VHH binders against q93235. Designs and how they scored, part 31

Target 1, 248 residues: q93235
Amino acid sequence: IFMKTLDPKVPRFYGKGTIIGVNPGVGYQPWLKERPDSTLIKYNLRDQKSYKAYLEQMKTYLTKYDSNATETRECGAGDSNDDLEKNPDALPCRFDLSVFDKGCSEKSDFGYKSGKPCVIISLNRLIGWRPTDYQENSVPEEVKDRYKAGSIAINCRGATNVDQEHIGKVTYMPSNGIDGRYYPYVFTKGYQQPIAMVKFDTIPRNKLVIVECRAYALNIEHDISSRLGMVYFEVMVEDKPVEEKKEL
Key: E = the ipSAE of ESMFold2; O = the ipSAE of OpenDDE; V2 = 0.75 times the mean of E and O plus 0.25 times the DockQ between their complexes.

## First folded at step 10 (VHH; framework vhh_5c3l_4)

Design z2 (at its last look DockQ between E and O 0.17; V2 from the best seeds 0.00; counts 0 for: pae E 4.1 > 2, placed apart)
Fold by OpenDDE, look of step 10:
Structure z2 (fold): chain B 248 residues (1-248), chain A 124 residues (1-124)
Amino acid sequence: as target 1 above (248 residues)
Amino acid sequence: QVQLQESGGGLVQPGGSLRLSCAASGFTFSDYAMSWVRQAPGKGLEVVSYIKGSGGSTTYADSVKGRFTISRDNAKNTLYLQMNSLKPEDTAVYYCARGYSEDSFGEWTYLDSRGPGTQVTVSS
């Protein structure tokens, strides 16, 4: 029996003490699992081959949003996936990837070629989970300028002081973060997981930068030890001559 | 078609033990993390344990840590839950579930399918 067939009246949240926390984890792309340094995004600006795998990963990931009109619906302002919980025939909201067209689309090689790499930020899919809005004047300072009720704000910083000095300008797409209209997560065909992208506009060359990205909603807890509500990855954009393989 | 079938449930006294089994078919068993979830009367679903596809990593709910052991035999497409030191609060329908797995993108997909369940009752 698929979870989709579960009685909607059954509580969807797992209780305290379960292996599934009430807080969603934060994920990122591109993540190459097969690499020992899977949390490291490293490539050479002068070597297209060096970032090809990342591009492919991004492309592959975004194919998740290839949907036909029969599997998803267009959602406007005020819409949400709330209907999915009540109506088994309801269609999930279609995610609009055009929001990433300013430097984080496939057309721009997701910023890798230009040395402004984009990273996808997502939340783990908790059944029935949705972001809770901050109350007025309770928005954390680090996201206050970008926060929008109904969204999950994202903020990325250097993990250490050194990293913070090096991370440079960061652009968030959309600025408000992950659009909350696509919540709650429901195990249904055609569901499209909302994402945001982070663009590193001025990341230095030939330096490793450890990045910490946090997601912000009232019901998202941040804990460094457990890495709740946050994700770490490393970025290194190299600018080095490509060693010509001596033709034996 | 994904099929999961639990067995091994029953009535047991407090402090007793049960071993649940789950037969899986319709998918490559070893590619998926598997979980045991339970639902007590009037409560929601609770994930009590999961095990990765390779069988190398296991996780337990705090409520069952030290008492329950999840294991799998990929050659037999079977999931197990050894339950020791059972308590009345462990009374529930136990389900074998596919899910709570890390996908190829490193994202976690939670439970997507489960069996019909097996009743576990702990009572004096």
Scores: ipSAE 0.330, ipTM 0.729, lowest interface PAE 1.0, mean pLDDT 87
Fold by ESMFold2, look of step 10:
Structure z2 (fold): chain B 248 residues (1-248), chain A 124 residues (1-124)
Amino acid sequence: as target 1 above (248 residues)
Amino acid sequence: QVQLQESGGGLVQPGGSLRLSCAASGFTFSDYAMSWVRQAPGKGLEVVSYIKGSGGSTTYADSVKGRFTISRDNAKNTLYLQMNSLKPEDTAVYYCARGYSEDSFGEWTYLDSRGPGTQVTVSS
């Protein structure tokens, strides 16, 4: 069960101090704005119309990453947005979607048509926040094999023991998670929020799976009661005969 | 095209008052929460206050609570900050910022645009 507000123009409160604070919230896509209180991703593999809205939401969300040589710059491994707070003429780093071409791009319907749906994972934009690295001996076990200094690792698991039995294989794109070179967040035209995707490769048919995804950096706290540093959503991939529409 | 323009800054003695204004255009003002953000010399940005689109709910940083009051006039597309009992520590450039634009469930952007800022200086 999720916290709610009456006014969609007010930032949602996920834990203490998240709108004026230092601990980022975690979000996901696809999320349908016409059903803002629902976190359910449900579709029938045999009915392309049942997942069309999710595909359109993914495509619309990703249009902000279209190439723009005049508003962004190419960034290498040693680059970051640190210079932007000192130099208003500097350009923010460009985020390249090609990392998602292994089954989480438009050409593959973001995995929906193959029953391996992709979900975007993102962090809310806090002014001045940037990830702090774990020391090698302090990396949490669930992300240790994928963790890279300078990155924010992502891990998704079933919310309950039953969900963990059903969630199946998950592929993380990039495997290291969200690259820290896009931090800190800055108020500049052309800023491109970094993201990761998770692909549910072997999620079972006709079963509801409650998923918990967490973001990992030394300065991201996890609190289950306020859901700091984590997000929940439900996935149900059906494989059922399509019901006939009998109207005249 | 979002346009925000602050005004009302200046020099003031400790204990004095100022009222900042922000004229907004290029969007439906009442649909968005608004915020005041400040940057002291050599410091990062600090969120000072936030107000709902309707004007009913407000939030303040601890450093200004009880001294500053955020308000808005949706008929005039204007955001205000009444600053009383000013201290030298309040010296900063103050920015009007457009608030909340939720990109994803569980994620939000409470500051996605700002004006050029207005200087407030509190000194003897």
Scores: ipSAE 0.121, ipTM 0.502, lowest interface PAE 4.1, mean pLDDT 82
ESMFold2 (binder alone), look of step 10: mean pLDDT 81; pTM 0.839

Design z3 (at its last look DockQ between E and O 0.33; V2 from the best seeds 0.00; counts 0 for: pae E 6.1 > 2)
Fold by ESMFold2, look of step 10:
Structure z3 (fold): chain B 248 residues (1-248), chain A 124 residues (1-124)
Amino acid sequence: as target 1 above (248 residues)
Amino acid sequence: QVQLQESGGGLVQPGGSLRLSCAASGFTFSKYAMSWVRQAPGKGLEVVSRISGSGGSTTYADSVKGRFTISRDNAKNTLYLQMNSLKPEDTAVYYCARGYSEDSFGEWTYLDSRGPGTQVTVSS
């Protein structure tokens, strides 16, 4: 269950070379505003109406990445938002949604139609924060094969041993997670919040799976009791006959 | 549209006091935590203080504890920062910032909006 009130909301303060705040929260989409207390993603593969609201939420969320050539810039390898704090005329890096075209785009119903639902993973914005790299020999095992310096790796697992048995194959887009070039956020006009997606390729039918996703950078703390650096949601992909003939 | 406007900055001698105000409009002020954020010359942003939407909870940076007091008047949609015992190190542009937002569909931001800022200069 998503426990937004348990996440730390108070930035920690640092001295001369400050990063304002210390630990970004982790969020996910689709989260339905009309059911704010629920973190359950549940739908029936045989009933398009059962996942329509999730598709609409995903589309609405992604609208903020519509092209804005006058308020963003192209950023390649080695570029970043580092200058934004000191140059008010600098343009933030543009976030490119095309990384999701291989099964987590609108054209594929974000994987819902195929029973391979995609979930957006994001870091809640913490002003002035940027990822700090692990040393090569200190990268956590869960992300070691996918970790890239300068990035925030994402890993999702089953919350319990049973959920881990059921979660199946997870595809990460991009594989190395969220690129650090989009940091820091500093109230920037036109800022495009970077995101990653996770696709659940082999999630079982008719079983509830509790998913825990974590974000990995040296300066992201993980605390189970407060759910720092992590987010929980549940997925249930049903495959049941549709009961739509009520007058037969 | 969210609008934040700071006022009350100026030149002050070390040891002096100054009171900053921030007028807020375009949102339900009492539902949002608010912060003061400063940027000293050549430095990054520092969150100076935060106050909950109700005003019942406050936090302060270590550098200002005991000297600065954040407050709000929800009837007037106004945020305040009382700054006492000012030091040269407090010289900065001070921004009023809206914190903690639920508008991002299961996401939140510690600080999502700010005003244009007001200059505070502590110099003899």
Scores: ipSAE 0.063, ipTM 0.519, lowest interface PAE 6.1, mean pLDDT 82
Fold by OpenDDE, look of step 10:
Structure z3 (fold): chain B 248 residues (1-248), chain A 124 residues (1-124)
Amino acid sequence: as target 1 above (248 residues)
Amino acid sequence: QVQLQESGGGLVQPGGSLRLSCAASGFTFSKYAMSWVRQAPGKGLEVVSRISGSGGSTTYADSVKGRFTISRDNAKNTLYLQMNSLKPEDTAVYYCARGYSEDSFGEWTYLDSRGPGTQVTVSS
């Protein structure tokens, strides 16, 4: 009778033939589930109340990274969660939120107050999945200027031609996208999911913009029909007078 | 604290059947998707089957489709895996695992906790 001698924290086999897809889905925040149009980020610049829920959602989401020093470790440039596969006692890498301090932190209201809203981009957690690097000459053109081996580049554009005209300047934090050092996902307490933020610097006022964000790694396929490797959401930054609720 | 405990494993001949159970505690069982995963000798962890919190949705690995059935009793905080037509290739440690189809943030998490596992051996 075979007895298991190994208790890996990282699965070594998944994907084809399993219920787990080989391609990660892409998610975004803030997503307010309680809203019927949950994929729409809409608020009025002149009404703090209108974007409060988004701020709270962002704050709440980021509390995930409030880790005890005992649950995570500091990881330098040469470190990664690969160590978890080699050492069962290894701690997962701590995610550094300071990368978002340039306009996408809580201090800046995640850009909402200033009309430059930030959106968190994440990949679904796939057991054992890690990004595969592009070869230097095979990096997609749309992310070539920002791509770094070991990272998952993010690129957001308007979903349609009209949206592309309206989306304006987009800043990515970090510019290289999601740091791959935090992969693979492992069965360990304290695992911190790496994220990136997208800042809409010049999004127009009072216009709905449908945004498509794609994640880029060699092993991430893009399929619009299945929405593989991409996510859609809408952004509308209004600039309108706050209608005084006429106390009827 | 999330606790999962598998049972029902054992030695069975090819073509035989086993029913695995998983007792869950420390969380609202019905709110979480649950999965069975397995690790065969010399292989990595494989997700075998998943069931939604309500039990309304189930998925299976291709390797077990048509042979295995996942179910749950939310009133008993118990997850089940009926394994029929077992093959030697099904020999593995089987784990009960908790996951999300959609968490409070709308993120997908396949697995976040598992039990100690139960050994299933299919041999003539």
Scores: ipSAE 0.450, ipTM 0.781, lowest interface PAE 0.7, mean pLDDT 89
ESMFold2 (binder alone), look of step 10: mean pLDDT 82; pTM 0.840

Design z4 (at its last look DockQ between E and O 0.07; V2 from the best seeds 0.00; counts 0 for: pae E 8.9 > 2, placed apart)
Fold by OpenDDE, look of step 10:
Structure z4 (fold): chain B 248 residues (1-248), chain A 124 residues (1-124)
Amino acid sequence: as target 1 above (248 residues)
Amino acid sequence: QVQLQESGGGLVQPGGSLRLSCAASGFTFSDYAMSWVRQAPGKGLEVVSRISGSGGSTTYADSVKGRFTISRDNAKNTLYLQMNSLKPEDTAVYYCARGYSEDYFGEWTYLDSRGPGTQVTVSS
């Protein structure tokens, strides 16, 4: 039995005390199902086979944006998915993947080949949830330079001091983070989840870097213990000779 | 076709235990997070527990933490819910539901399918 009997516009599962809280979780890609307990993104620059799975995962993930023009609409400045809550015939906004063309597209192997890997950042979907804007004077310092009202700013840093020294330059696509026009989430056909990408431009070779990415909106709480509003993963870009398996 | 079938429900006294099972078919079981949801009389659906596809991650509602244990056997395409220290407020129809996890740390699961449910009644 499909859960279609549930009002897609009215959340029934979440709230305080439930497994679905009021704060969105942060997710990342690529995450390989073949290694479900691993949050490590590790590959060798000299071995294309080593990062193939990550590429495939990224590609697979992005296929969800392959929508028919009839299922989505173009949204310009000022548009949002607000109408989805009121109009059952409204089409969700189409997500534009071209924002990732500067080094984080499929054409660039999502930066993996060049040693500048890109990671997708997303928020878990909560029906009816939308980001609340900071007041101009209340924007957190770490995202103040990139923050735009209506968006969810993303900031990634090394989890420890050592990691922060190693993480290097990080580029955010788009710079303002996740575009808020695609909120609120409504359980409707064709809905496209907004995402941002993080590009590690100068991540060192042969060093493990633990990365913490946080999402920023007024209604997103950060808690390390519960990992609210944040996600952790590790990145290891190796540059080593590929050991020839001696064919026994 | 996705099929889910719950079993193991029944009448139990407060403080008692039940073990629910859910048989899954029609999809690659290990690729999907699974959840137990329940609906009490006059209340909406409540997600009480979630387990990732691999079984490496589990989540519980506060109301059942420490009392319920979710598990799965991917080889048998079966989901389980061990319910201990049952309370009258646990009385509900329990459903197993297939969900989609956003990622490894995703606390939320989008549910798309559920079984017909099994009645759990906790009463003296």
Scores: ipSAE 0.020, ipTM 0.338, lowest interface PAE 4.9, mean pLDDT 86
Fold by ESMFold2, look of step 10:
Structure z4 (fold): chain B 248 residues (1-248), chain A 124 residues (1-124)
Amino acid sequence: as target 1 above (248 residues)
Amino acid sequence: QVQLQESGGGLVQPGGSLRLSCAASGFTFSDYAMSWVRQAPGKGLEVVSRISGSGGSTTYADSVKGRFTISRDNAKNTLYLQMNSLKPEDTAVYYCARGYSEDYFGEWTYLDSRGPGTQVTVSS
């Protein structure tokens, strides 16, 4: 049982105020609906079947970006969704998945086959919310080198000292995190939620690593007790022989 | 198909009260969570309150908590917002919106339909 109530008409909450209010929740993919009480990403490099469900969940989640030109518009530097709230004819910015082509796309099995799994990091879609920039002197140290005004930086670390020793090199795609041009979220069928991915380039084999990822903008609060502004999941990439079927 | 129609807006003095209604049709009302959202002049949308399909769970934005009460009558397919102790900053167009539940690791909020809105003006 994932929560105290399973009524589909009752809002489900993990963080205080994260469904409505001013502080968006942080989510991740792949999260398997068939194992809803688990945050574990575990698979064996030698067994493609062991990670197939994660690939399918990633693909299913990303289908929302299969839009056409009539529902979205191209947005470059300086463009944003600012007009969406007031203009019924405005088209939302198209989110281009090509930013993930260097190791976090379907062509590379989202890194799973190579033992460098990618995880999507997203913010809960809070209507009207947009990131507030840090001033240059107030950017948190853990994202200082990657922070860009107008975006939401992402940082992932090991949850404990042992996990931090094991998490290895993490690549952020885009390096600046979630692009703020896609905010605010509004009621439109063409809206495309901005996301980022994190790739675990050197995560060890056969070790459980507990990962904490945080989203960074001046108006995102972090609270460990309620998990505001952060998400936890576990990664275990095995490299073990697969038991062969015997028919004799 | 989905139809939502707000009513009950108007001009009210600070400290006053107002009750908004939203008539719903074209869907099974009790199957959906409902929300009130507002848009102040020149501002973006703000979700002020949400209620589950059964009416058993409610949430409020900090800016209205303790002053506003969301409710629903599933027999009449009607959503309500009781607004007490109104302030000038509550001046906005108020929209009734249909939504559904999401779990923590996916989309936590999704509002797929709204009405044309009703104006609330709090002015002395």
Scores: ipSAE 0.012, ipTM 0.330, lowest interface PAE 8.9, mean pLDDT 80
ESMFold2 (binder alone), look of step 10: mean pLDDT 83; pTM 0.855

Design z5 (at its last look DockQ between E and O 0.13; V2 from the best seeds 0.00; counts 0 for: pae E 2.3 > 2, placed apart)
Fold by OpenDDE, look of step 10:
Structure z5 (fold): chain B 248 residues (1-248), chain A 124 residues (1-124)
Amino acid sequence: as target 1 above (248 residues)
Amino acid sequence: QVQLQESGGGLVQPGGSLRLSCAASGFTFSDYAMSWVRQAPGKGLEVVSRISGSGGSTTYADSVKGRFTISRDNAKNTLYLQMNSLKPEDTAVYYCARGYSEDEFGEWTYLDSRGPGTQVTVSS
């Protein structure tokens, strides 16, 4: 019986010349999975209690990036996590959360208080997977203005025509999407998954908006039926008076 | 030492069925989530299905949802994959794997062990 154990840092699934033809799934936060309507982000601007759970979820998620200097390394423009595959002693790149400071940080309540909620976009972790760059002339039109080689562009739109009319202005942080320097994923201590945030700047009040976010790289396929390379969630920002529970 | 051994693969016609088994040893089987993964020719590794340690939670790839069923017998240290309505695109080497799990945020995490695999070929 031949058994293969995976190296915690370099899984054996990852071999030189291994074709990774699997599309990564797209995830989002805040996802309150225990709620019946777990894919719905709904809160009232006038009620802080209504969006508290979302804030806590965001905060909790971002604690993943609390790292000490001994577990991660600072990575510059030319660096990547490629070293993790070659050097067992290599440290993963530290993710810089400051890129979200313009309205999507904890300090700003991730935009919820101001009615401009932010959502985290991530890709599922596939061992050895990394984004493949588009050729300069083959970048999809919807992300062409923001695309940067080495990154995974994100684009969010309304799922239906009605939703597209309502979704309003969307800001991407960073504009280029998910930084590809943090790929490939390696099971190692201190690994920090790269993420992007989308900010809904002008989402209407008291309307449900179904949002579709797609990730863009050459090796990411989009399929609505299988939801490959995309994620759906709903956003409703209410602006209603808070009904004073009459203390009976 | 962690040992995983797949069996049950073979040649089947489209629409047919197969049942894969995985014998596990060298660890407390019930403490670990188990997964079936597959690798088709020219493609990367794809997670097909996952089952929690207790068997109370299962997950399926969209491509196999409704057709495949993962189960386990912790008393026998065995993982199963019932594959129905097989399609040519299901042709792959199927591996039993330990350690693939979904975290509290719904994100998938790590595989740490797998067997040698069993070949499944769906062809007319």
Scores: ipSAE 0.364, ipTM 0.750, lowest interface PAE 0.9, mean pLDDT 87
Fold by ESMFold2, look of step 10:
Structure z5 (fold): chain B 248 residues (1-248), chain A 124 residues (1-124)
Amino acid sequence: as target 1 above (248 residues)
Amino acid sequence: QVQLQESGGGLVQPGGSLRLSCAASGFTFSDYAMSWVRQAPGKGLEVVSRISGSGGSTTYADSVKGRFTISRDNAKNTLYLQMNSLKPEDTAVYYCARGYSEDEFGEWTYLDSRGPGTQVTVSS
């Protein structure tokens, strides 16, 4: 484990991404501050109160993408944040949440009520960092069919062989992963961090599934022992008769 | 409310020296690593140097190693950059930046805050 500077405020051994060098680290939502040492997403399909906290966390996290015409600009085909480092007056691109409307929006309770929970995947913010493309012949097999130059592909799998057999169908939104046009992260008022979501379409009921998600760009290193370039969380979707116990 | 204010920039001849200062307030200064970051005209941001919260560990970009020295005075909440043997390519706006922070969602930001910057120009 290598670090440029050690400091007591640097995260260590959490389920969040690891800060070790020029890698940005990988994070996920929903992560509940009131249970900071837990990476478990557990709820009962028959009890809306059991997943209410996850919905509120997702909604609160996403409020940062509320429109602000004076601090962001509309970006269409061919637009990017390339000028942000060099032009102090440039406006950052607005991140459009509509890509998540196919089952990972508030209208669908982010997939929780249907037993197909959505998880946000994000990179921790490193000023000046931007993804470096793989060459076509070097794209890792697990993302080859979804990879797009300029983006950061996401792949999630079961952490063990049994988890991999149980994880089922996974949908990536966008399919290419995190859109690289929103990089680099810089000190710009109104900057909107790009994200992706992963939807677990066929996760089994009443079984714990340990998930490993990795972010893919040529300049993102992966290391299992330090968890570089990856994040772990557990999902358990129960389907049990309701008891009068509230989720805390 | 985090506040960082750089000072000490100016015009200097090649081979000359400057000392930059950064006054910090609104946070516990000694708990945070600090960095100097520069932006030359028409170029991207470059992390020049970093120092740990205690001051016991420092790193430098290859372009400045042996010429620049980062230091801090935690009693005065002040970060410094001593720049010696200055070259025309050191011409840039220099920013004082705070190291790592965690937000309310548990996400981390490297270099999460900066001051307005101070101009350094190396020319004859």
Scores: ipSAE 0.397, ipTM 0.718, lowest interface PAE 2.3, mean pLDDT 83
ESMFold2 (binder alone), look of step 10: mean pLDDT 83; pTM 0.848

